# VH-VL binders against Apolipoprotein N-acyltransferase (lnt): the designs that were tried, part 3

Target 1, 229 residues: Apolipoprotein N-acyltransferase (lnt), of Prochlorococcus marinus subsp. pastoris (q7v0g7r236to464)
Amino acid sequence: WQTNMPTREKTNFKNQFINDKLISAQKIALSNDAKLLITPEGTLNNNFNLNFKSKIRMLAGGFRNSKNGLRSSLLGYQIGDKTYSSFIDKHRLVPLGEKIPGFLNIFSRGLSAVGGIQPGSDSRFFKWKFTQPLAIAICYEITDGFKIRNAVKSGAELIISAANLDPYPRKLHYQFLSLARVRSIENKKDNIIISNTGPSGLISEEGKIIKLFDPNTEQNDVVNPNFSI

## First folded at step 4 (VH-VL)

Design r1 (from d5 with heavy chain N54Y, light chain R91S)
Fold by ESMFold2, look of step 10:
Structure r1 (fold): chain C 229 residues (1-229), chain A 121 residues (1-121), chain B 108 residues (1-108)
Amino acid sequence: as target 1 above (229 residues)
Amino acid sequence: QVQLVQSGSELKKPGASVKISCKASGYTFTSYSMNWVRQAPGQGLESMGWINTYTGEPTYAQGFTGRFVFSMDTSVSTAYLQISSLKAEDTAIYYCAREPLDWGSDYFDYWGQGTLVTVSS
Amino acid sequence: EIVLTQSPATLSLSPGERATLSCRASQSISSYLAWYQQKPGQAPRLLIYDASNRATGIPARFSGSGSGTDFTLTISSLEPEDFAVYYCQQSYNFPPYTFGQGTKLEIK
């Protein structure tokens, strides 16, 4: 990215680009009668707002400002929202320093995101209006089987794993996928995986990879996970 | 036939409260946001904010985050604006306005007739 | 906050003349601008959205143009019913949506 642009101007141009992409994604989702649009960790930049009202329920990876600093989150937009109305913050930071004391922003790329992110709640249960409860894992939170199991015991009917794997080698992408399969098997729940440059797709409750999309291309696709009744 | 019908004019003393209703008909209430717009006598238009009629969550413009409350009752397709601790400067016409869920800019395609609130001692 | 400045404050013209009303934004708002007409004792009426799209039922003599910071509303040949106050409104920034201060179009 061009880091020499004034922050205000850079943010405005990035926001418009993201909004245009989201409009396109929502049009595709609606044309396929999708009920929920999910985007990878870090899709939305800091201080992002939609410039249109959402036409579909959307869980988008992004950031939120809290009193204790910037949080990496999965942000929930209901139909008619321009600002998120629900969220779940990333709790477990990648061991390489995603957690920092205070508001220390060193880099605007992956390291800057690490430098500006505060840890959130440790619960992975996400109850959201107009859909069934979810178990959320952001990035390597999928390694915490106890927290995911607790969310499923609390009533979560689907696991959603969102990540930005761009900073990490392919070995860790495979590890992420393998852990997601384990979580699906041990909890007997489907798992939707959404990543920007890593694996994205659907894993069945038996750990079978139902769909797996090319990790190096931008893709929008509809999957039909099984919810437990 | 889209229609927004607001409650009638109000004459209030400072410190009182008022609750303005905006009853919608001719469309699916929860599919369009409801905005509130203030117009002081002889003045221009001032956006107060809106309520997401799908979720019930209000959003307020700066300056309207205290004494002003947006609410709704979807069972009767009605949005409400409540103003507490009324002050003389709250004297204005208050409009409700429907906002379509469109890919373009946000705009108000249908307006209520307005409710005049007069605050005087 | 995005400030919309309308000019002129008052425009005095005769029926049949062309009216040009300006709206300037304090920062770029892309094409996220709407125009409204308000007659005395009435609620505003939507004329133009997305800077240039006429709302349903609005006569062809009304047209909007512009993008970024400078926008215009043009009425090609004024009719007696067109004499009113006109407001521009932006929706680029989430609350507040801001309105211009208005341009009064009156009979010369």
Scores: ipSAE 0.042, ipTM 0.601, lowest interface PAE 7.5, mean pLDDT 77
Fold by ESMFold2 at other seeds, look of step 8:
Order: C-alpha cells, then sequence, then structure tokens
Structure r1 (fold): chain C 229 residues (1-229), chain A 121 residues (1-121), chain B 108 residues (1-108)
C-alpha cells in the first residue's frame, strides 16, 4: 500500500477528528451542567491544539513540548482557552514487574526521534485558577501512595487518575482500580478515574465505587465528588 | 445592545507611549475574548492577538511580543492596549473586536470604532 | 502561520452583477473562516462565519461556501452599498488569527 497523502494533511485529519470529539464531549458536559471535563492520558497527540475556544474547564491527557523535550501531561484548559494554560507532567517511576509487557512502551506513542518523553516533577499536586487543588496520578503513578499523600497534605481536595490502559491485560485493569480505591481510602478523598479502555468512574473517600462505566465503550457522564465539580 | 467604545485619536512623538481603551457594554465582558487588530493607513487588517477576559491572560501574535501589552479591568468592562516606545510605523488605526465562544469558527462579531494613533515628529 | 491569499486583488463590476471573491488557505482550515466587509472610514463588519453562515442583519444576497483550503464569498446581485473591501479571516489553529490581504470591489 502506498499513499500520496501529504504529511501535513495526514496530521490535520487526525487533529480534526480529535477536535470534533472534544466539541461533542464539551456539548454533552455543558448540557449536563458539568464544571470540569477530564479526558484520558494520551487523548491529545503531539503538536495538537484546539481549533475552538474551550467552553468548559478541561483537563486533557496529551503531550507538550518543553525546553528539555516532549512530555506526557494532563493539560489544563480554562474557559476561553485555545492553548492550555496549566499542566502537570507525568513523572517516571520504577515500572511494575516484568509481567506487564509493554507497560513502559505505553509512553512511546507520539515520541519524536529527537525528543522522547522527558520526566516531569515528582510532585502530584496541581492547582489551577477557578478550581480546587487536585492530586494527579497519570497511569502507573497511582502506585506511588507517598506522592499522592503529599499532594493531599499540600491541600489537594480530589484525586484524578488518568490512564491509557490499552496495552495492559484485563487483570492489571482490576489492579489499577484496586489501587485507586486504596488511594481514596488512605487519603479520605474522592478519586475520579478516567481511562481510554480501562475502568472509568468515581470512587468515594471511603473507597466505595459510586459509579463504574463499562470499560469497552466510549462514555461520558457526570459525577459529583465530595469537592465541587 | 452590544457596544465597544474606544478612546479617541492620539498624536504622539516617537519614543512616547499610548494606552488605548475599549469599553464594552451590553454583554457579559468575561464571556468573550477581546481581540486587537491593527490597520496601517491604506493597508489591510492585521491581528495583534487577544486577551482571555475570563483568565486575564494575553496571547500575542508573532511580531507583537514586546512593545505591545494587553490588559483589562473587569470592574469597568474595559480592555486596554498599551504601546511603548512608539515608532513611525506604529501609525495605524487600532481596533478592538469581540470574539464569542460559539461552536465553529472564531470570529469577530462586534468591533470598536477604531483609534487612530499617529506617530510624527 | 496560516496564510490566506485573496483573489482578485481588485474586482470591477456594475450594480446588479454577481460578485465572486476567493480566499485560499496555505493549509486546510476546515470551515473555520469568516468574511468581513470594510467601507472607507469604517470598522470592519462581519458578513459570514463558519464559511457559510450569515451574520445577524446581513442581507441574503451575501453567501459563503467552501471548506478545506478554498473558500468563496458570493454577492448574488450587487447593490451600490456593496462596493467596499472584503477580508477573509481564519481561526483554525495557532495564533495569530490571520486575515487575507483584501479584495477591493469597485464600481465599473
Amino acid sequence: as target 1 above (229 residues)
Amino acid sequence: QVQLVQSGSELKKPGASVKISCKASGYTFTSYSMNWVRQAPGQGLESMGWINTYTGEPTYAQGFTGRFVFSMDTSVSTAYLQISSLKAEDTAIYYCAREPLDWGSDYFDYWGQGTLVTVSS
Amino acid sequence: EIVLTQSPATLSLSPGERATLSCRASQSISSYLAWYQQKPGQAPRLLIYDASNRATGIPARFSGSGSGTDFTLTISSLEPEDFAVYYCQQSYNFPPYTFGQGTKLEIK
């Protein structure tokens, strides 16, 4: 198979698709009076930008170019933003055991030949304008209870767990859910889980699963954690 | 009724500064971005950038990251453009323009009347 | 930066004729294009947004079409007040929003 499609047009087609899905998601969120839209890790590709101004506060999984290279991040868009105004970068940790093949390679999507993914700060505390402080875990970071605890001690009022679990076996999806429950219990904070093909939902500060969506379908819905959405 | 009223024409010497105001009325100021557009005499329109009136953060177009500063005062629903170290080539009409948060293309639905800044010895 | 190229630079027509103004983008901008009219000594006026939607108060003789890289503003039957300069403007990606260089529509 050969394609004479210019590289620019190929990139634009993918960007259009992502923007169309984001517009649809924001319309649904607004029709349900949601205060915050969260998308999974890796939702936005490298070199992505919104082609519309955000109508809702949004934390979107994606990539950003930093002085030291490409980073995997949650990107914060305020109402009226076309470009993210805040971010928290994924921090690299020692991976789980060798029974998780491809776990480290989940970050290889979208890497440039010259940049690669650079580690960010190991703090999981995220504060941005017009919302309460958050504790952020991107993918395997949910395993680091110390960093999440420190973010809660610094004032975080809600835990956000974002992941792309496509390459992982279903058994590890359940383990990630269990870890999220532990983080909610030990910190006495609600935990919103958002993943592409894995578990998504709301876990209460008591570790109770309030909502859990079918991991094999694209879904959006509104959840009401103990802190205002 | 939506209205954008800009401050009056300015005659300045090279090296001086000017601050243009754009007072908005008839709508919720923080729900619409405010853009600044320059038009040199006999020339076309040139976008200078905008200020996100919800966050207060400015975004500048290429070539306007320096002597040009966007600001605002939400208490009086007013946006400002300040130009420092004025040069003769800054002689132009400067427009403010409102940008709605609509689905689809971003466009400038209401414009101020323009402020002529003339930089001459 | 996305460059918008308008053609022709000047269009000379008589009242009652159909005017067709072109705007080409240097890359695809989907339908994120607006058209403005500017009369001498006045601020620009929005005519069309989203490539094809008429703004409030714009007469039905104005219509827009196109997507991707090629866009057209059509005035079906020119009125004397339509002789002005017309600009296209994109809002697809990366600040700044950019304008075309303008098409001057003159009375023949």
Scores: ipSAE 0.034, ipTM 0.581, lowest interface PAE 8.1, mean pLDDT 76
Fold by ESMFold2, look of step 11:
Structure r1 (fold): chain C 229 residues (1-229), chain A 121 residues (1-121), chain B 108 residues (1-108)
Amino acid sequence: as target 1 above (229 residues)
Amino acid sequence: QVQLVQSGSELKKPGASVKISCKASGYTFTSYSMNWVRQAPGQGLESMGWINTYTGEPTYAQGFTGRFVFSMDTSVSTAYLQISSLKAEDTAIYYCAREPLDWGSDYFDYWGQGTLVTVSS
Amino acid sequence: EIVLTQSPATLSLSPGERATLSCRASQSISSYLAWYQQKPGQAPRLLIYDASNRATGIPARFSGSGSGTDFTLTISSLEPEDFAVYYCQQSYNFPPYTFGQGTKLEIK
């Protein structure tokens, strides 16, 4: 689901509006026989709770409170859940000293602006009940090719790249897409890209763009990735 | 034809345990949550919580997190409520109730006949 | 958490009369309210869900209305089998779902 909701405008939306949108998205996903609903980074508000039991497995971008502070995460909801049962937290990029590429500095500035979010584990491997293992990249994490490769070596069969690119220039949107293509080629795995206002779609294991949604529109559509090897 | 059949009434002493069964028929057991509702003598209805029959995970209402255990056996389409360390205040009728995965409110469309548990010395 | 208060506690009416039962929530629960009927010695029976939708097999004389904090169950013309206890139940925030304390509808 490509939400097309600006980051600052999402903060103004009430919990009920987001729940209504999630119900609509799940109805569309079920009518198209989808097995998993994925939403972009930051789709759910802080302290968000579903007002309904999920009808489909859903991996939603949002926030969670942990014993060590607030985390930016992809949150996993099983069929019948009102609260997430699984999660994978966003982590900070390890500094490269004086050789930090310029576009990574832009991502670091965006993360600093959030201020209250603590980094999660470095691992990008994600497995939850009844799904095949996944390699997860949240926003700038797609730049860490070694972490994605390690997740694939651990058995991940699909790469999921979730982002909120609304606060960033269009040049960054193209760079994100290009990096996602590189991750697919080097790991020989399909990559599902889910973003709010940027690129969303399916990249093949050969790096070919199989499907790309029209940018800056709200869209809910089904893609069928290959589970290679 | 949807039917929920509960195990028979129990007479127990304080400190004992009881395990109530709720056998479902006429529908796909894993497609509907199973709820437990308590009704003390002369009192109203009190939700105890539910078990997600798709995942097997229980969720307990406040006050029911210690001595009360929800479980299930999918192979025989049966949900269970176990109460340990029975107390006199546990005397009640215990109902199982099916909850559809509907888009609206959560509600209980079919109920078991109830199981009376009496705890006396 | 969310408290449902039903009124009146007891309602004494004759067959053929209209019954009006109220349920008030301590906070807004949108339309996440259901109504149940319980006859002596029997399990509860679902009447209304989502505040206003009749459950399968429920006669048209039963209707529900309301949203937010104030909800009403109406029985347009009482039949002898309608004399029972009625409960409202919210599902806005689980756990716990909560029930009202009940309204006893008894024959005058």
Scores: ipSAE 0.030, ipTM 0.582, lowest interface PAE 7.6, mean pLDDT 79
Fold by ESMFold2 at other seeds, look of step 11:
Structure r1 (fold): chain C 229 residues (1-229), chain A 121 residues (1-121), chain B 108 residues (1-108)
Amino acid sequence: as target 1 above (229 residues)
Amino acid sequence: QVQLVQSGSELKKPGASVKISCKASGYTFTSYSMNWVRQAPGQGLESMGWINTYTGEPTYAQGFTGRFVFSMDTSVSTAYLQISSLKAEDTAIYYCAREPLDWGSDYFDYWGQGTLVTVSS
Amino acid sequence: EIVLTQSPATLSLSPGERATLSCRASQSISSYLAWYQQKPGQAPRLLIYDASNRATGIPARFSGSGSGTDFTLTISSLEPEDFAVYYCQQSYNFPPYTFGQGTKLEIK
């Protein structure tokens, strides 16, 4: 009749570890007067529960269960939330033309290696209550310039690129950075990049790298993007 | 100082409705969640859920997802509990309780004085 | 849903004695536990949060301990005003927060 205690214990330990890290990150963000905390793709595990009410607006990479199956998402926590109140699901990438076959082909093949996760909507426009609209790219989605441009035309004032690049070689990390710079230039919007093993930082609307963090360290830092042209 | 002042006791017949107010003072209302706790006569405490005072979004405990509605008016720093289609089993004292945004456990540091709702035919 | 079981249901002691109240969770809740005191006709009063931290204005004779599934509230030397009902409350999972059923501490 009872569930095994070791299985339950393992789940509780992982949840507690993630929660402790989030508390530390929020404390650092608040001490630096930050308005938004962003974490990389896949930071939260499946069935994650926040053990505290968020003190800062947070976009956290994680998973959600939907009617159509498990989704990889950025999950939105408002101040005072213990459960996310908003989300945007990762969408299956549409391959680009053959001119960039190595980068795109590897990412396309890598979708199966990450594990079959059902895609969400293809719109990259994201808006919370009491928040500016955002254009969201999760991992490979940065290659779809049309969807990002559409989000900006719909009112998005900032591009956020979240990724877990752990499965990919460092050459692809630099290509990810290059694509993020292109998205910033063509849309004239700042782009915040958050990854766990690749580049993280701020790219200006002119494509200039304003700040780029060392990918080999855990980093919590504040960037001040321009919200307009 | 911090105070939570609830509306007065109510005597109601089955099928009626009631709206209990909880007026907060001495602190920034939107910085603390507002919880509702029920205590039937001679019984223990039962959490009904809370309202996120920053967003206005309620969260209900199981068993309170139908006839119970949490709301608020931030302009007067007041939280509300509305109970519709009152039943005899709704006879209880209803407390509001403030919850700080703390980094540890969530706890209720200040409580209203309670509002007795009596439902009798 | 996490169930909190308090024991004993009733504890009869005299002023000056040491009281030990237990709260057991149906699963680990780390240290996400609070203790409240409630006197007849009054709202509950916060005593302990985070399993062991005394709330502002609570006398030093009150202390909390424990983690995981087993938690204890200790009153080192009972005063006449300490005879009341005591509740534990968890906030590890939601919804809902849950309370124990209470321990009545009464004069022998």
Scores: ipSAE 0.071, ipTM 0.625, lowest interface PAE 6.4, mean pLDDT 78

## First folded at step 6 (VH-VL)

Design u1 (from p9 with heavy chain G33Y)
Fold by ESMFold2 at other seeds, look of step 7:
Structure u1 (fold): chain C 229 residues (1-229), chain A 121 residues (1-121), chain B 107 residues (1-107)
Amino acid sequence: as target 1 above (229 residues)
Amino acid sequence: QVQLVQSGAEVKKPGASVKVSCKASGYTFTSYYMNWVRQAPGQGLEWMGWISWYSGDTTYADDFKGRVTMTTDTSTSTAYMELRSLRSDDTAVYYCARGGYEDWGEYFDYWGQGTLVTVSS
Amino acid sequence: EIVMTQSPATLSVSPGERATLSCKASQSVSDYVVWYQQKPGQAPRLLIYGASTRATGIPARFSGSGSGTEFTLTISSLQSEDFAVYYCQQYNNWPITFGQGTKLEIK
């Protein structure tokens, strides 16, 4: 037996793996009567096809092609969707995402696009059919309190913070969590945090950490079985 | 032609374990999902759980959590279901059932022939 | 969990007649309903999925209908090989649940 699979089969393998994890996550969510499934930044790859109709509303971190190039986005799937029907693009892009030097402030405002990913609109307000309006922060966007405040003033009822914090040291995970608490307090809104291996959980409108999942573990997680911790 | 062939009937005592196998042929086993369903004598069907080849992820019905383990061996196209701490009311025919990938793998177009597991003192 | 209730428990009909089997869900399951046929000593056979779509190789005399909470399997012009137990199943939510079965027997 040789384990050297053709390139096309390896690509299909990865896409089917992601679909399999999403099916499992939706089953868990439905069993718990959840109303929204959220996955971390970058969960879906470019040109990803959901090969089933979603049975729950889902905000999945992924990518979309636009007229001006590839965008990092949260992609909105309504019940019945196989393709996203709504999206919000990441506005602030980091120049380097993996091994960040200790002197680089990854939360700085106005970072430019890198790696072929282009910046989206600067609005963080996301209105979506059949859900409350949301304020969305993708990764370092949590550092821009003005944009989040404007989304809340426009009617957002909940803050969603999605990130891939795998490239960052644990101290920056604490900084991210601290900023998320500040955004909850200053806007008096709950903040749901979902990250790949960093902090994931729920912060109350008073800034209390109601739930914080254990990072860096692979276990059955209610929110995302393969990305939330 | 698609075929699911299960291991033979077993007789077990209460407290023992049983491991039923299901070998797929006539299709790429790993392109689909495997479910396990049981049927007690004279009774209806009861879903036990679901396993994915791609992740090894399982979803077990609450009545079986803690007692069931489902696994796959992709190199042999074989799925396994192990039920531990057997009780006399676990006497049933156990089926493996193929689920389509696009429909959540949760309706079943091909079934194994069934494996009778009898639990008696 | 979603309870699937079939009626009647037993349906006696003559060959050549129409049989109508009912399945009721305790909550909406949209169109995520499937029907199986099971003969004694055999595994179930898929008849209908998506409430109304016939599986490959299933004769046209089998038809399914319904959405939400009420579903029907209809067998027009009943054949001798159609006398079996029929199960409905929902796959809208975890866990998957089956109806208790309707036995279709010769009158």
Scores: ipSAE 0.011, ipTM 0.538, lowest interface PAE 9.0, mean pLDDT 73
Fold by ESMFold2, look of step 7:
Structure u1 (fold): chain C 229 residues (1-229), chain A 121 residues (1-121), chain B 107 residues (1-107)
Amino acid sequence: as target 1 above (229 residues)
Amino acid sequence: QVQLVQSGAEVKKPGASVKVSCKASGYTFTSYYMNWVRQAPGQGLEWMGWISWYSGDTTYADDFKGRVTMTTDTSTSTAYMELRSLRSDDTAVYYCARGGYEDWGEYFDYWGQGTLVTVSS
Amino acid sequence: EIVMTQSPATLSVSPGERATLSCKASQSVSDYVVWYQQKPGQAPRLLIYGASTRATGIPARFSGSGSGTEFTLTISSLQSEDFAVYYCQQYNNWPITFGQGTKLEIK
C-alpha cells in the first residue's frame, strides 16, 4: 500500500480512517492472492489496533511503546491478529568520525521532527513466523550496506525497504531509489520498496527496476519478487 | 432503534440512471459501513458494493464497476447508490444493509425495506 | 471469488420436525458465514453469524455449525413461521457472496 499522505496529516489521522483503508488494502491483496501486505514507514499511529482480525500477513509501518521509549517500527500482523505479534525497530545510522554525505544530514534533520523516537537494535535481519527471513531497511537504514549484507549472510532472502519520505525533498527520493538498487545488486537479492510519497515498487537482484509506481498517488498493487539465494 | 429507510419505487427506461437513497437513524453510523445488495425477481441476492460512512472509501463488485457510484451525506445520515446505463436485467429490489466496524462486520444485521427499480421500454 | 453452494434447493418438512440446511464454500472461509431467512416481499433477516452465533432476538431452535468449507443451519422444531427461503453468505473475502437459497416448505 502507497498511502500518499503527508506526515503532518498522518499524525492527526483518525483510527477509523486508517482501519477503513487497511480493510480496502487487504481485500485487494486477497483478491490478487497476495501472501504479504506491506505498508510504508509511519502508516500506523502510536497505540494503533486493528478493528478487525487481519486476514493476510501484514508488515505495517508504525510506532510502538517500549519500556525504553517510543520506537518507529515495522509491525508484523499474522492472520487473525488485531495487535501486532512481532516487530523490527528502526535503527538510526549517523556514524561518528566519518564525513557525512549531505544525504545523511538531510535525513537527520527530517528525523528530528519525530520527537521522542529512540533507536532500536542495529540488526536488520527479521525472521518471522511462516515467512522467509527478510532484510529490513527503514528509511535511511538503506545507507548501511554492512547491516543489510549481514542480514543476507544470516539467511535473509528478500530485502524490504520501507520509508516515509514526505518530510524530505525530491532529491532524497531519488537517492533512496538509487541506494535501494545498489543494495539489490551487491547482495543479489530482490528489493521491495514501499514509501508514502516517494518511490514504491520492485527492484531485481540485478538492480533493474521491474516495476515503479507513480509517486504521490495512493495505490495498491501486487509484485512477485524472486527469492534468489 | 436502528432504522434504514429507502426511497420509493422507480420506473426507468433503458439507458437512464437511478439513484436510491437510504436514510440511517437510531445508531452512530460513522462506526459502521453501508452495503448495497440487489435481488432480481425470483432470484437470489447479489452484493453490489460497500462504502464507509467515515472515509467515503468504496469497493464495487466487478459486475457493477464503472456503472455504480456509492456516496454518503453524513449531515443528513443518508447513503446513496446510483446505477447508470440501466438495462432491463437491472430490474430488481435494491437493499441497503448495515455492516459493522469490528471484525469486518459484513454480517448484515439491519436492512432497508428495499426499493423496486423497474427498467422497461 | 468464493462460490457458496446450498443444498437442497427445496426441503419439504412438516411443522414440529427438524430441518437441516447445508452450505458449502469453494474455499475456506474460516467461520465467516452468515445465515439469513427471507419471506416473500421482505428483506432478509439475520439469523446466524460467525457460523454459529445467533443474532439478537433469534429463537434458540435456530443453530449453526461448521468451519472451513462446510456449514449447516439446523432448525430443531419447525414453526409455521419458519417456512421461507434461507440464504448462506460468506464474509471472509470480497466480493461478498451468497448461496442460491434453500426453500423450506410445508410437506
Scores: ipSAE 0.006, ipTM 0.535, lowest interface PAE 9.3, mean pLDDT 76

